VH-VL binders against Monomethylamine corrinoid protein 2 (mtmC2). Designs and how they scored, part 5

Target 1, 218 residues: Monomethylamine corrinoid protein 2 (mtmC2), of Methanosarcina mazei (p58978)
Amino acid sequence: MTNTEIFNKLTNAIVTQDIAGCAKLTQEALDAGISPLDIITKGLSPGMKIIGDKFEAAEIFLPQIMMSGKAMSSAMEILTPELEKTKVEGEEGTGLAITFVAEGDIHDIGHRLVTTMLGANGFDILDLGVDVLNETVIEEAAKRKGQKIILVGSALMTTSMLGQKDLMDRLREENLRDSVKCMFGGAPVSDKWIDEIGADATAENAAEAAKVALNVMK

## First folded at step 1 (VH-VL)

Design E08 (framework fv_erenumab)
Fold by ESMFold2-Fast, scan of step 1:
Structure E08 (fold): chain C 218 residues (1-218), chain A 119 residues (1-119), chain B 110 residues (1-110)
Amino acid sequence: as target 1 above (218 residues)
Amino acid sequence: QVQLVESGGGVVQPGRSLRLSCAASGFTFSYYGMHWVRQAPGKGLEWVAVISYDGSNKYSVDSVKGRFTISRDNSKNTLFLQMNSLRAEDTAVYYCAKLPWGSYAFDIWGQGTTVTVSS
Amino acid sequence: QSVLTQPPSVSAAPGQKVTISCSGSSSNIGDNYVSWYQQLPGTAPKLLIYDNNKRPSGIPDRFSGSKSGTSTTLGITGLQTGDEADYYCGTWDSSLRGYVFGGGTKLTVL
């Protein structure tokens, strides 16, 4: 099978919510010598975009998205150890990513994927989890004076997204803003919002998040 | 502040109709499917219906099919439940509720509105 | 009749441990993440556990959830009088195309 054929089958497994098939195809792709990152970016993530577009068009409900998320998770269970093994010698020193989901928000599928992709791309990870108070984020940043840090927050709801502005305001008030980089993501987060709150970046998806974070930390 | 506020409940005779409303604020209403859940006096929680984020897809429990219609107006951030041919067994507190993306957990509930179907 | 089966009541003294079971099938608990809700008298339900075993902010660690096959369990250690409430499990049912709740368990703390 060509790489394109494997990617198309992976995409279809996500779209059709084929949990077992997705895991099997992921293993077959690895066995064929395809990189874990390519499996995610060229096979799996396109499927999640298709399912998201279908949801936007009201062709599917939340349960179908969650089943596609389970298919993705089954693949990620296989890919996560491989991503860690493909870490290149000398990628040490990229920086520390402090990852979190905003207070009031308990969505964690996207958060886990972003955290994994950052780790795979040379970041040290401090994962604070979900429903994280801004005070906790500020405390963790303040403890690490002189370290190369990026704060990576996500919010899926408009109310939890407003907490990102509060976090930026608090960083400025505490004189910590210039000591960190800030990248925010989630469905309601836009380039316009990032500009308004004075953060450094946003990314459309988990694979893009790692590339954007690397660029921001140059 | 995230809120769901139900209204439209009351006392009605069997066979009559009521329309419930749920006003949403503090989150992007148009991004989420919305649910109605009810609870009869002294009884447990019973899921009633869901509507997709844009109103195109709907599901409901069999006991209310053909009688209850769920709808929404995203321009007003409002969810509705049209209840026709009401029966005594429809007597309950009706809650408006939302699931976050990626979880089957009702994280936001309204306070409820009471519907009493009585002769 | 509820689709998910819970015992109607449990009771224990302060400081003790209780567990509340919830049984379903492959189309609900087997397929999907499960949640637990606490309902104090006269109030709306409150989310207690999500995604089988996770706690929202503000829920103490003496509350725990677990899932095995088509069953889920809520555990409460160090029982307090303020825990007296009705507890419900819930999840999506893929075959019914709807959300399902357990029948509820009344916890009495005496």
Scores: ipSAE 0.000, ipTM 0.455, lowest interface PAE 13.8, mean pLDDT 82

Design E09 (framework fv_erenumab)
Fold by ESMFold2-Fast, scan of step 1:
Structure E09 (fold): chain C 218 residues (1-218), chain A 122 residues (1-122), chain B 110 residues (1-110)
Amino acid sequence: as target 1 above (218 residues)
Amino acid sequence: QVQLVESGGGVVQPGRSLRLSCAASGFTFRSYGMHWVRQAPGKGLEWVAVISHDGSNKYSVDSVKGRFTISRDNSKNTLFLQMNSLRAEDTAVYYCARAIFGVPYYYGMDVWGQGTTVTVSS
Amino acid sequence: QSVLTQPPSVSAAPGQKVTISCSGSSSNIGNHYVSWYQQLPGTAPKLLIYDNNKRPSGIPDRFSGSKSGTSTTLGITGLQTGDEADYYCATWDSSLSAVVFGGGTKLTVL
């Protein structure tokens, strides 16, 4: 099978909620010598974009997107060890990424991918998980005063996105804003929103998140 | 060259059994779901059965449930259809075909064999 | 009876265009990807369209697919005599846990 055929099949495995097929095709792609990053950016991430667009358009509902998330997770379970082999040991890291999904939001599909991409690109990771209180994020940042830190948050709902403004306000109140960088993602998050709340960046998709984060941290 | 070759068809009396084989070459057989599709003389295509890449999931059309069994041997790159209790209405050309997508939905059939003819007559 | 409904025949002259329809329900076309197949007389079927509107390598761009709601269509432009064949739509049906084919449409190029 050609690389393009493998990528198209990976994309469709995500879109059709094919958990076993996604894992199988991911292993086949690795066996064929395709890089883990290409598998993610050219195969898996396009599928997640399609399924996300369908969910936003109300063409599919929570059960379908959860199953697509499981397909993605099965692939990432295979890819994560391979991505870790690309890290340069003994070099000083790019900084610490504190990753989280906003309070009130339990959607972790995109969050896992972003976290993995950051780790693969030299970030040390502190993953706080889903439904994370702003207080918890503030506390973890405050404990690590003087370190290079980027806060990486995601929200898939407009209601959980409003918590990002509260987080920025609290960082300013506690004199922590200038000691961290802040990158937010998710379907409702726009460049205009980032400007309004005074955060540092957003990324169009998980594949670009690491590049954007590296640029923000330089 | 990607190829599927069916065999095992023939003329058989009602109530008897046949086993069809499909030999795959030119691709990683163990990685694909596989279908059986049939076509009665002068009629349209009728899907018969599908099996997942690893054999763990199988689906078949209601009219053949309990009579036909789909199976595969990945070590031999071969797909099988065991056909028991054959009826006149099972008379058809039987094609094997490669699934583009796997579990849970088997969309698209991108490679087809040339078919093997099964005639059930007294 | 077929679960997916196609017209039994369609005809047009060389160089013209035709559209072949395929109608189903929410359990099949409405919730699943559609593929289209061409069967020339005496030959095995060949995949023309998958994922509603994508062409495999080697299929010319004069063949196109589209899906709207519970219906899908195959479009063929610049008709050639070699396009004379039977055309089938197919998809998964969740209520049957099965692949379903349309009844087929015979295209005659006069």
Scores: ipSAE 0.000, ipTM 0.425, lowest interface PAE 17.4, mean pLDDT 82

Design E10 (framework fv_erenumab)
Fold by ESMFold2-Fast, scan of step 1:
Structure E10 (fold): chain C 218 residues (1-218), chain A 118 residues (1-118), chain B 110 residues (1-110)
Amino acid sequence: as target 1 above (218 residues)
Amino acid sequence: QVQLVESGGGVVQPGRSLRLSCAASGFTFSSYGMHWVRQAPGKGLEWVAVISYDGTNKYSVDSVKGRFTISRDNSKNTLFLQMNSLRAEDTAVYYCARSYRGLGFDYWGQGTTVTVSS
Amino acid sequence: QSVLTQPPSVSAAPGQKVTISCSGSSSNIGYNYVSWYQQLPGTAPKLLIYDNNKRPSGIPDRFSGSKSGTSTTLGITGLQTGDEADYYCGTWDYSLSAVVFGGGTKLTVL
């Protein structure tokens, strides 16, 4: 089996919400010598994009995105230790990452992986967890107005993704927008959405999140 | 303390309309998705509709599509259910409920009674 | 009719243990988190369990939840007369794009 065939099978496992198959294929890809980053960027992440596109076209519903997120999370449980072996040291003074999963969203494996990758790349971490109210995020940002801060929010559901717009609106209203950088991720999050709400960045997956965050904070 | 208070219920004839309201207090209303859930006399719970925190995303059960419309006014901390073309089978206590973790309801109002009869 | 199936009633003596079952399909319980609700006579429902097995603040350890495949169960130990109520399971059904509930189980504490 070629690498392309393995990537296509991983993509299909995400699209078909095959949680156990996704984990098994991920381990097989690692055993075949494929890099953790390639497994994510060429196999798993394309599947999440397909699911997001289908939702936007009204071909699937919110729970299917959540189930694809669970398939992705099962793969990331396997990939996290491997990604930590390939980390690049961040410079001193990189900044503080305040990490959270949007209100109404409880899927935390992908969030934990993003948080882990940020910490491995030189960020100080304040992890607020899952189902986090925008008020809580605002309060933590307000306490630290003079610090280098990036807010890193994840959402797997469109309803919780819409909370990202509310967060950006509240940061502007509270005169806190210029005090932070904002990076949002998750299956329904796109570059178009980031531009529309006036955030700073998005990342296709947890492995890319740290690289994107470092670029935003430079 | 979180409070949800429904109003607007009553007795109406089939084919007519009614608008329910839910007044929310004790939390930041604009940060939460909100639901309507109903319960016919002596029967179980039936979910009716949900609306996202900002009002842009809505879902409803098939039996009420085209007849019921969920909406909200975040400036007044109020959730609404516009019920048109009412049928006898819409007779129920209607509860307002706050979305919790996307799949559940952590706070419920005490309900308002809608009776559709001739 | 309800989408999720529960027994209509269950009964036990004070201090005993009961388990209330709830069965569904792959489009609901099989892929999604489940919540359980308690409805005391004449009152609004109250959240007992969320995320299959977690308790909100204020819910005693006597209440527990579990999920296996397309079924979920609510366990209640050390039964008290104040536990007499209707109990409902609920989850999202992705084929219906709707929250679905079980038909409810009436618990009688003899």
Scores: ipSAE 0.000, ipTM 0.445, lowest interface PAE 15.8, mean pLDDT 81

Design E11 (framework fv_erenumab)
Fold by ESMFold2-Fast, scan of step 1:
Structure E11 (fold): chain C 218 residues (1-218), chain A 125 residues (1-125), chain B 110 residues (1-110)
Amino acid sequence: as target 1 above (218 residues)
Amino acid sequence: QVQLVESGGGVVQPGRSLRLSCAASGFTFSDYGMHWVRQAPGKGLEWVAVISFDGSNKYSVDSVKGRFTISRDNSKNTLFLQMNSLRAEDTAVYYCARGQRSYYDFWSGPYFDYWGQGTTVTVSS
Amino acid sequence: QSVLTQPPSVSAAPGQKVTISCSGSSSNIGNNYVSWYQQLPGTAPKLLIYDNNKRPSGIPDRFSGSKSGTSTTLGITGLQTGDEADYYCGTWDSSLNAVVFGGGTKLTVL
């Protein structure tokens, strides 16, 4: 089976909520010598985008998106240890990534993936989790003033995305803006939004986020 | 600590409308999908409708589609069910039930961990 | 009339074991996680089991769930008078795009 065939099967397993098939295909892809990163970016993530688009269009309902998420989670249980063994790009001492999901937002699969990719690429990680108050992010950054830091936040809703603007405003008020880099992601986050709030970067997906973060921290 | 309190039930004539409310407390309401489940007198449970954590996605069973509308106000921690064109078959106790945390709890299947006490809707002439 | 089939009643004496069955098809139990609910007379339902066999905090270990193919069972050991209630299985049905429940089983503790 070609790599393309394996990727298409992985994508289909996510879209059809095939939890057991997704785990099996993920292991088969690893056994075929496909990198964990390629399995995620070329097979699994495309499926999550398809199912997410269907959910946004109200073509599917919450239990179906949750089942697709379970399929993805099953694959990630297999891939995370393998991903941590292999470092791509980056160097030790790249800096500290403080990772979080915006207040009012509890979507964690993308957050876990971004956090894992940053760690695999040489970042030290301080993972604050989901539904994180901007004040908590500011406090953690202030404690570490003088360290090489990137704030990596995500928001998957327009309402929680507005919190990213508030975070940037508060970093300026606290005289912390110039001491950190800021990268924000999530479905509603665009280059236009990043420019508007005065942050440093965005990325389309978790693998791109790691590459962008490395570039921002140069 | 988690509480769901329904209100708005009553006795109404066929063809009329009624709006149910569910006041939530003890948790971050905006993190959870919310459901309405009903139970006709002496009968079993029947799922009615769901709304996503942010209100962007709604779904109702075919028997009430076009007549019932689920909505929520996250600023007030309140879930609603607008019931139009009521029929005798809609007579039931209506329960507010807490669903799953959007995508956050991907490892969990659909289930309801907390239920309100229910509010009674009687549609009779 | 219900999509998931449960026996309408079951009975046993205190201290005994009971098993309540719930049967469906590939579009519901066969491809989805199952939950179980207890409804005491005059009260709202309470979650007993989720994800086929997991207990939420506060549910004693004498309650258990299992799933095999398109069927699931709720087991109750060390039966107590306070267990007298209606029990419902529930799951998602991909053909109906709806949460479906069993018809309910009345447990009588004699």
Scores: ipSAE 0.006, ipTM 0.472, lowest interface PAE 10.0, mean pLDDT 82

Design R01 (framework fv_retifanlimab)
Fold by ESMFold2-Fast, scan of step 1:
Structure R01 (fold): chain C 218 residues (1-218), chain A 121 residues (1-121), chain B 111 residues (1-111)
Amino acid sequence: as target 1 above (218 residues)
Amino acid sequence: QVQLVQSGAEVKKPGASVKVSCKASGYTFTSYYMNWVRQAPGQGLEWIGVINPSGGRTWLDQKFKDRVTITVDKSTSTAYMELSSLRSEDTAVYYCARDLYGSGSYYFDYWGQGTLVTVSS
Amino acid sequence: EIVLTQSPATLSLSPGERATLSCRASQSISYYGSSYMNWFQQKPGQPPKLLIHAASSLQSGVPSRFSGSGSGTDFTLTISSLEPEDFAVYFCQQSYSTPLTFGGGTKVEIK
């Protein structure tokens, strides 16, 4: 089968919540010589975008998006070791990425992908998980005064995205804003929003997140 | 009832090739992948590769890619593993084992009885 | 490739005793609650027999005295009370990525 056929089947597996099929197709794609990055960006991520759009439009509900998340997770189980094989030694002082999903949000699919891609590209990782309080993020950053740090936050819902503004406000209040770089992602996050809250960057997908983070940390 | 029945023992000289068969019954042959695993006398298990019987696509451990060919004959529900350029260190029991990658667990639930291949110096 | 290290190499016990077998992976084979570790039993002259899949799921037909646990890089197979037929070699195996790999085995023998 062609690469396009494999990518379309991967996208469909995510959209239809086919956990077992997603894992099988991901392994077949790797074994056919398709790069882990292409599997993610051309097969899996398009499916997550479709499901995310349907969820925002209230065409599907939490159980469906959670099942699509499990399908994605089964693929990431297979892809993570392959991504780690391509990891090269980062520049001295590449930095620490503190990764998290905003308070009130349990959507971890984008977060998992971004965290994996950052680690594969030379970042040390401190993964705080999902539903993370801004206070926790600030505390972890404050403990590491003098280190090169990028805060990497994800939000899939508009309501949890507003917490990103609160985080930026808290960083200024705590005199930590100049000590960190901030990159936010998720379906509602735009360049206009990043400019409005005074953060440093956004990336349109997980594959681009590592490249954007490296540029920001220069 | 699921059964995997392998061909009989083989004795080969260094440099020769050997072809081992694994005949499946009791299930839909094309619905499960078929793995090949070997075990040298008194040693552990070593994965060789896998085939999807539906399309015939194979994935091999890199160390075997130049010497191993895995094929299937759907009309007889039989998988084959051919190993060329035999060396004394290829002396082992060779097993076929059924697997469903899409199950989410990826496990070998049924095994053939094994085929002893002896490569004499 | 992922290297699996089993310990101890040999475990000498009497029937009725508890057996605890360890398997360590050179990298994590777990992701958000799923672990791709399988356990097999092998007796002389026989093919391996699947006991546990996905770290802790008991295979149909396997006695409940067998259990699996662990996540990340550290996994354990436990036999709560050894029966005579349990004296065998046990192998762990990861299905997280190709090439699929097996541990070196732990021999459980009668004291």
Scores: ipSAE 0.000, ipTM 0.414, lowest interface PAE 15.5, mean pLDDT 82

Design R02 (framework fv_retifanlimab)
Fold by ESMFold2-Fast, scan of step 1:
Structure R02 (fold): chain C 218 residues (1-218), chain A 121 residues (1-121), chain B 111 residues (1-111)
Amino acid sequence: as target 1 above (218 residues)
Amino acid sequence: QVQLVQSGAEVKKPGASVKVSCKASGYSFTSYWMNWVRQAPGQGLEWIGVIHPSGGSTWLDQKFKDRVTITVDKSTSTAYMELSSLRSEDTAVYYCARGRYFDSLPYFDYWGQGTLVTVSS
Amino acid sequence: EIVLTQSPATLSLSPGERATLSCRASQSVDYRGTSYMNWFQQKPGQPPKLLIHGASTLQSGVPSRFSGSGSGTDFTLTISSLEPEDFAVYFCQQSYRTPLTFGGGTKVEIK
């Protein structure tokens, strides 16, 4: 089987919510000598993007996207040990990524993938999870004054996205804004929005999130 | 016919724990969210939290996070809500309610009959 | 959290009269053309009963005299002509963000 063929099968396994098939194809890809990162970026992530687009278009709903997330998770259980063997060791001063999904937003599939990609690319991770209050994010940043920190937040709904503005305002009020970098993502988040709230970057794609974060932190 | 049948009334002392059950029938238990809502006597409705029975994933109102555990038993199609460190203010009727999250709009279409939990010395 | 304010607290009306109940949200509950606002009826000793979901969609089995309207932050439940069984407490509820929240209720009582 060509690499392209196996990537297409992995993508289809995610889209069709084939949990067992996704795990089997992931192992076959590793056995074929394909790198863990390529399996994620060329096979699995394209499937998650398709399912995310379908969710945004209201063609599928939360339970269906959760099942695709389980297929992704089954693959990640196989890939995580391999990524740990080959991950780029963080350089001194690379930084801490504090990752979270905005208050009121419970969609965590993209969040977990972004968090994994950041860790695989040398960031230390503090994962706050989903439905995270701005107060919690501020508290964690304040505890770590003087550290190189990037706040990585995502929102899938417009009301959760508006919370990003409140977070930026709170960082300024607490005199923490200059001590952190801020990267936000999610369907309603645009470069225009990032500019308007005064954040540093948008995390558009989980596969690209680590590259964007590294560029912001340099 | 969809039914949610809850366990019977409980009387507890302050500091105790209570575990309320909600047995579902007439539908695919793992395909719908299960919410818990309470109502103190003469007061309004207060959402406690929700569980997805398929994966067991939960999220709770922050005020209950340290005292509430929501679980399911898929073999019996039963959801449970356990509230610990009971106070007199926890005296309320506790309801389970099915959430139709998968049709693009979350709403509670079926409710249990309610379980009265009384906390008194 | 999203706060829902219902008004009036009490409506005293006679059978055959029109009832209009208001629910105001502290922020918009709309997403992609859908309003995540629901209405419930509750009678003493009974669980709440769903009347309307998505601001205006009547639940199966609910009489057509009930209707819902509104979008964004301002929502209305209307009962076109009160029947004796309609005297109850009515709650609005938003399902847009966690924690899910309810209004304080409007009691519709016999004059």
Scores: ipSAE 0.000, ipTM 0.426, lowest interface PAE 17.4, mean pLDDT 82

Design R03 (framework fv_retifanlimab)
Fold by ESMFold2-Fast, scan of step 1:
Structure R03 (fold): chain C 218 residues (1-218), chain A 118 residues (1-118), chain B 111 residues (1-111)
Amino acid sequence: as target 1 above (218 residues)
Amino acid sequence: QVQLVQSGAEVKKPGASVKVSCKASGYTFTRYYMNWVRQAPGQGLEWIGVINPSGGSTWLDQKFKDRVTITVDKSTSTAYMELSSLRSEDTAVYYCARLGWSYGFDYWGQGTLVTVSS
Amino acid sequence: EIVLTQSPATLSLSPGERATLSCRASQSISRYGNSYMNWFQQKPGQPPKLLIHAASSLQSGVPSRFSGSGSGTDFTLTISSLEPEDFAVYFCQQYYSYPLTFGGGTKVEIK
């Protein structure tokens, strides 16, 4: 079968929550010589975008998106060792991404996908998880002064976005703002909001997030 | 036990300012957003704004943006709402309300009656 | 801003009867499989009390006779069998976007 056929099957496996099929197709793609990054960007990530759009439109419910997340995770278990080999051989100082979900937010599938895509594109990852205090983020950044760091935060709701503005203010007060790059995402985050709080970037989706982060870190 | 205790009733003239306090106890003050809501006599609830006590960032309803300031004093676990250029239609009970883990207002202050009369 | 319209304005019922209260949003307040709707009960001289969060989740300590349902723009609060203490005003409230907004309220009264 062609690479396009393989990518389409991978996308469909994510959309239809075919956990076992997704793992099988991922291994077949690797065996066919397709790069781990192409499997993610051309096969798996498009499926997650489709399912995310459907979930946002309330066309599917949380159990379905969780199952699609499991299909993605099964593929990533196979791809992670291959990505780690590539990273050791050639990523060359991309930097550290400190990833977190804003204080008050419990769970976001988008956060996991963004974190995964950053790792796949050469970032070292420090994932702080969900409900992360700004003090914790600042402490982790302060420990690593002089290192190439991007803070990647997500907020699910407008009420939790206030934490992003507070984080930017605290970075300025602690003289850390110029030592890090800041990228914020999530449904309520817009270019206007990024400009208002003086952060560096946002991205429309998880696949775009990795490309934007790489450009910000140049 | 979680409590929000507000300052006492105020009587003000049109054009004056009022500052209402809300003292929190029984939880970590900086972990939860604090909202302000008012209710005119016999009327419904009207949201004024919210503050993140950790950093002090606020969101205000546009109709209040030029007249309201929300602040916190972390050392006393107290939130404040100051409303300036008072009008008779600002007569209302003003509540502070904590945004709980569920994103609902799970604890409320007892309310502060602000009466604006000439 | 998102406008919430509650109906009816007043609901006159007897103890033991079922109460069904409606709240309609001017635009969808559902996203990520969640509906960002809360329900509050208010009695004269008291602050509001949270009953339901996320459209259908019962707040701790609230009796099981209260339930919430709905998604998108149409939401319902149901009291399966009215008790004397349930005669009060009920408000819906959205937290999908700023500014946060409340419905006009539904008064549940005796008779």
Scores: ipSAE 0.007, ipTM 0.507, lowest interface PAE 10.2, mean pLDDT 83

Design R04 (framework fv_retifanlimab)
Fold by ESMFold2-Fast, scan of step 1:
Structure R04 (fold): chain C 218 residues (1-218), chain A 122 residues (1-122), chain B 111 residues (1-111)
Amino acid sequence: as target 1 above (218 residues)
Amino acid sequence: QVQLVQSGAEVKKPGASVKVSCKASGYTFTSYYMNWVRQAPGQGLEWIGVIYPSGGSTWLDQKFKDRVTITVDKSTSTAYMELSSLRSEDTAVYYCARVRGYYDSSGLFDYWGQGTLVTVSS
Amino acid sequence: EIVLTQSPATLSLSPGERATLSCRASQSVSYFGTSYMNWFQQKPGQPPKLLIHDASSLQSGVPSRFSGSGSGTDFTLTISSLEPEDFAVYFCQQSKSTPLTFGGGTKVEIK
């Protein structure tokens, strides 16, 4: 089948909650030489967007979107080892990456990929997941004051970037800003935005994120 | 049933300020971003800014940063946009619009207020 | 800021005809497989109505005769067969970066 046919089938597997089919199609895509990134961005992610829109329109309910999430997870379980083939042993003391998706955003495609790449590059991982309150991030950082920590957050919508500003403001209010490094990613995140909120870094994609994180933590 | 209901038309003199309200109902007010957009007569749409109701943080187009304040009253599920130092060029219909925040998506302006005409007289 | 240019400014067509509207962005509005481009319909005296989001996803309740396509900087809205209620102004809008920006609009009018 063509790459477009494979992508369309992956999208449909997510939308129809076909957990086993999603895993099978993901393996077939890898076997056909399609990159893990293309499988995610052109096949799986479009499906999650469709199912999310149906949920918001009340065309489907929470159990259905959760099952689509399981289909996505089954694919990511297959894709993670492929990404780890480029894994390099990290040196002891690389640091802890606390990874999260901003409050109000439940889609975790980029988040999972960034988290996987950070782990593959020697970071210890504390993954807080999606739709994470800034309060939760601050609590986790405060528990570990004095440890080598990088906060790695994403906002996949222009408007959800405001949560990143709120997080930076709260880190300053709690006297935690100098205790952590902060790297934010996502489609609307720019160097200008990082400067305006006073964070440490951004990166264009998951592979670059791991490299940037290592650099800011040295 | 989601509704955004805006305050009525205003006529102001140059140099005055105007405060437009947008009352939300039918959803959890603090879970959605609220945007403000204006449209001058016969012209296109111009984005003013956005507020995150839960935290109160705002992001404004640089053109408006010195003249616009966006606020919310969580107890009444109402957003406000105040524009100061009014000029004739500010004559426009002002809209509030919510954005769904739960997808890796472009920020869906899925519900809009009916609009508030602000006229700045000579 | 990202500038959106719509063409044509006016499109004069009859009911039953196909309408094709273009929107060009001054820089890419695509990232990680998502294109942050939306399409709105506006009729006189009414607020804009969302038709298409993320370049190609049809908003719930919008007729299937509307479709969107494109990625990067070049986007198209297509109405496969115009109905009388489709004569309106159409705007594209990007949300990849702030400030959020809109195109100048294409007016689809009866001939």
Scores: ipSAE 0.006, ipTM 0.515, lowest interface PAE 11.1, mean pLDDT 82

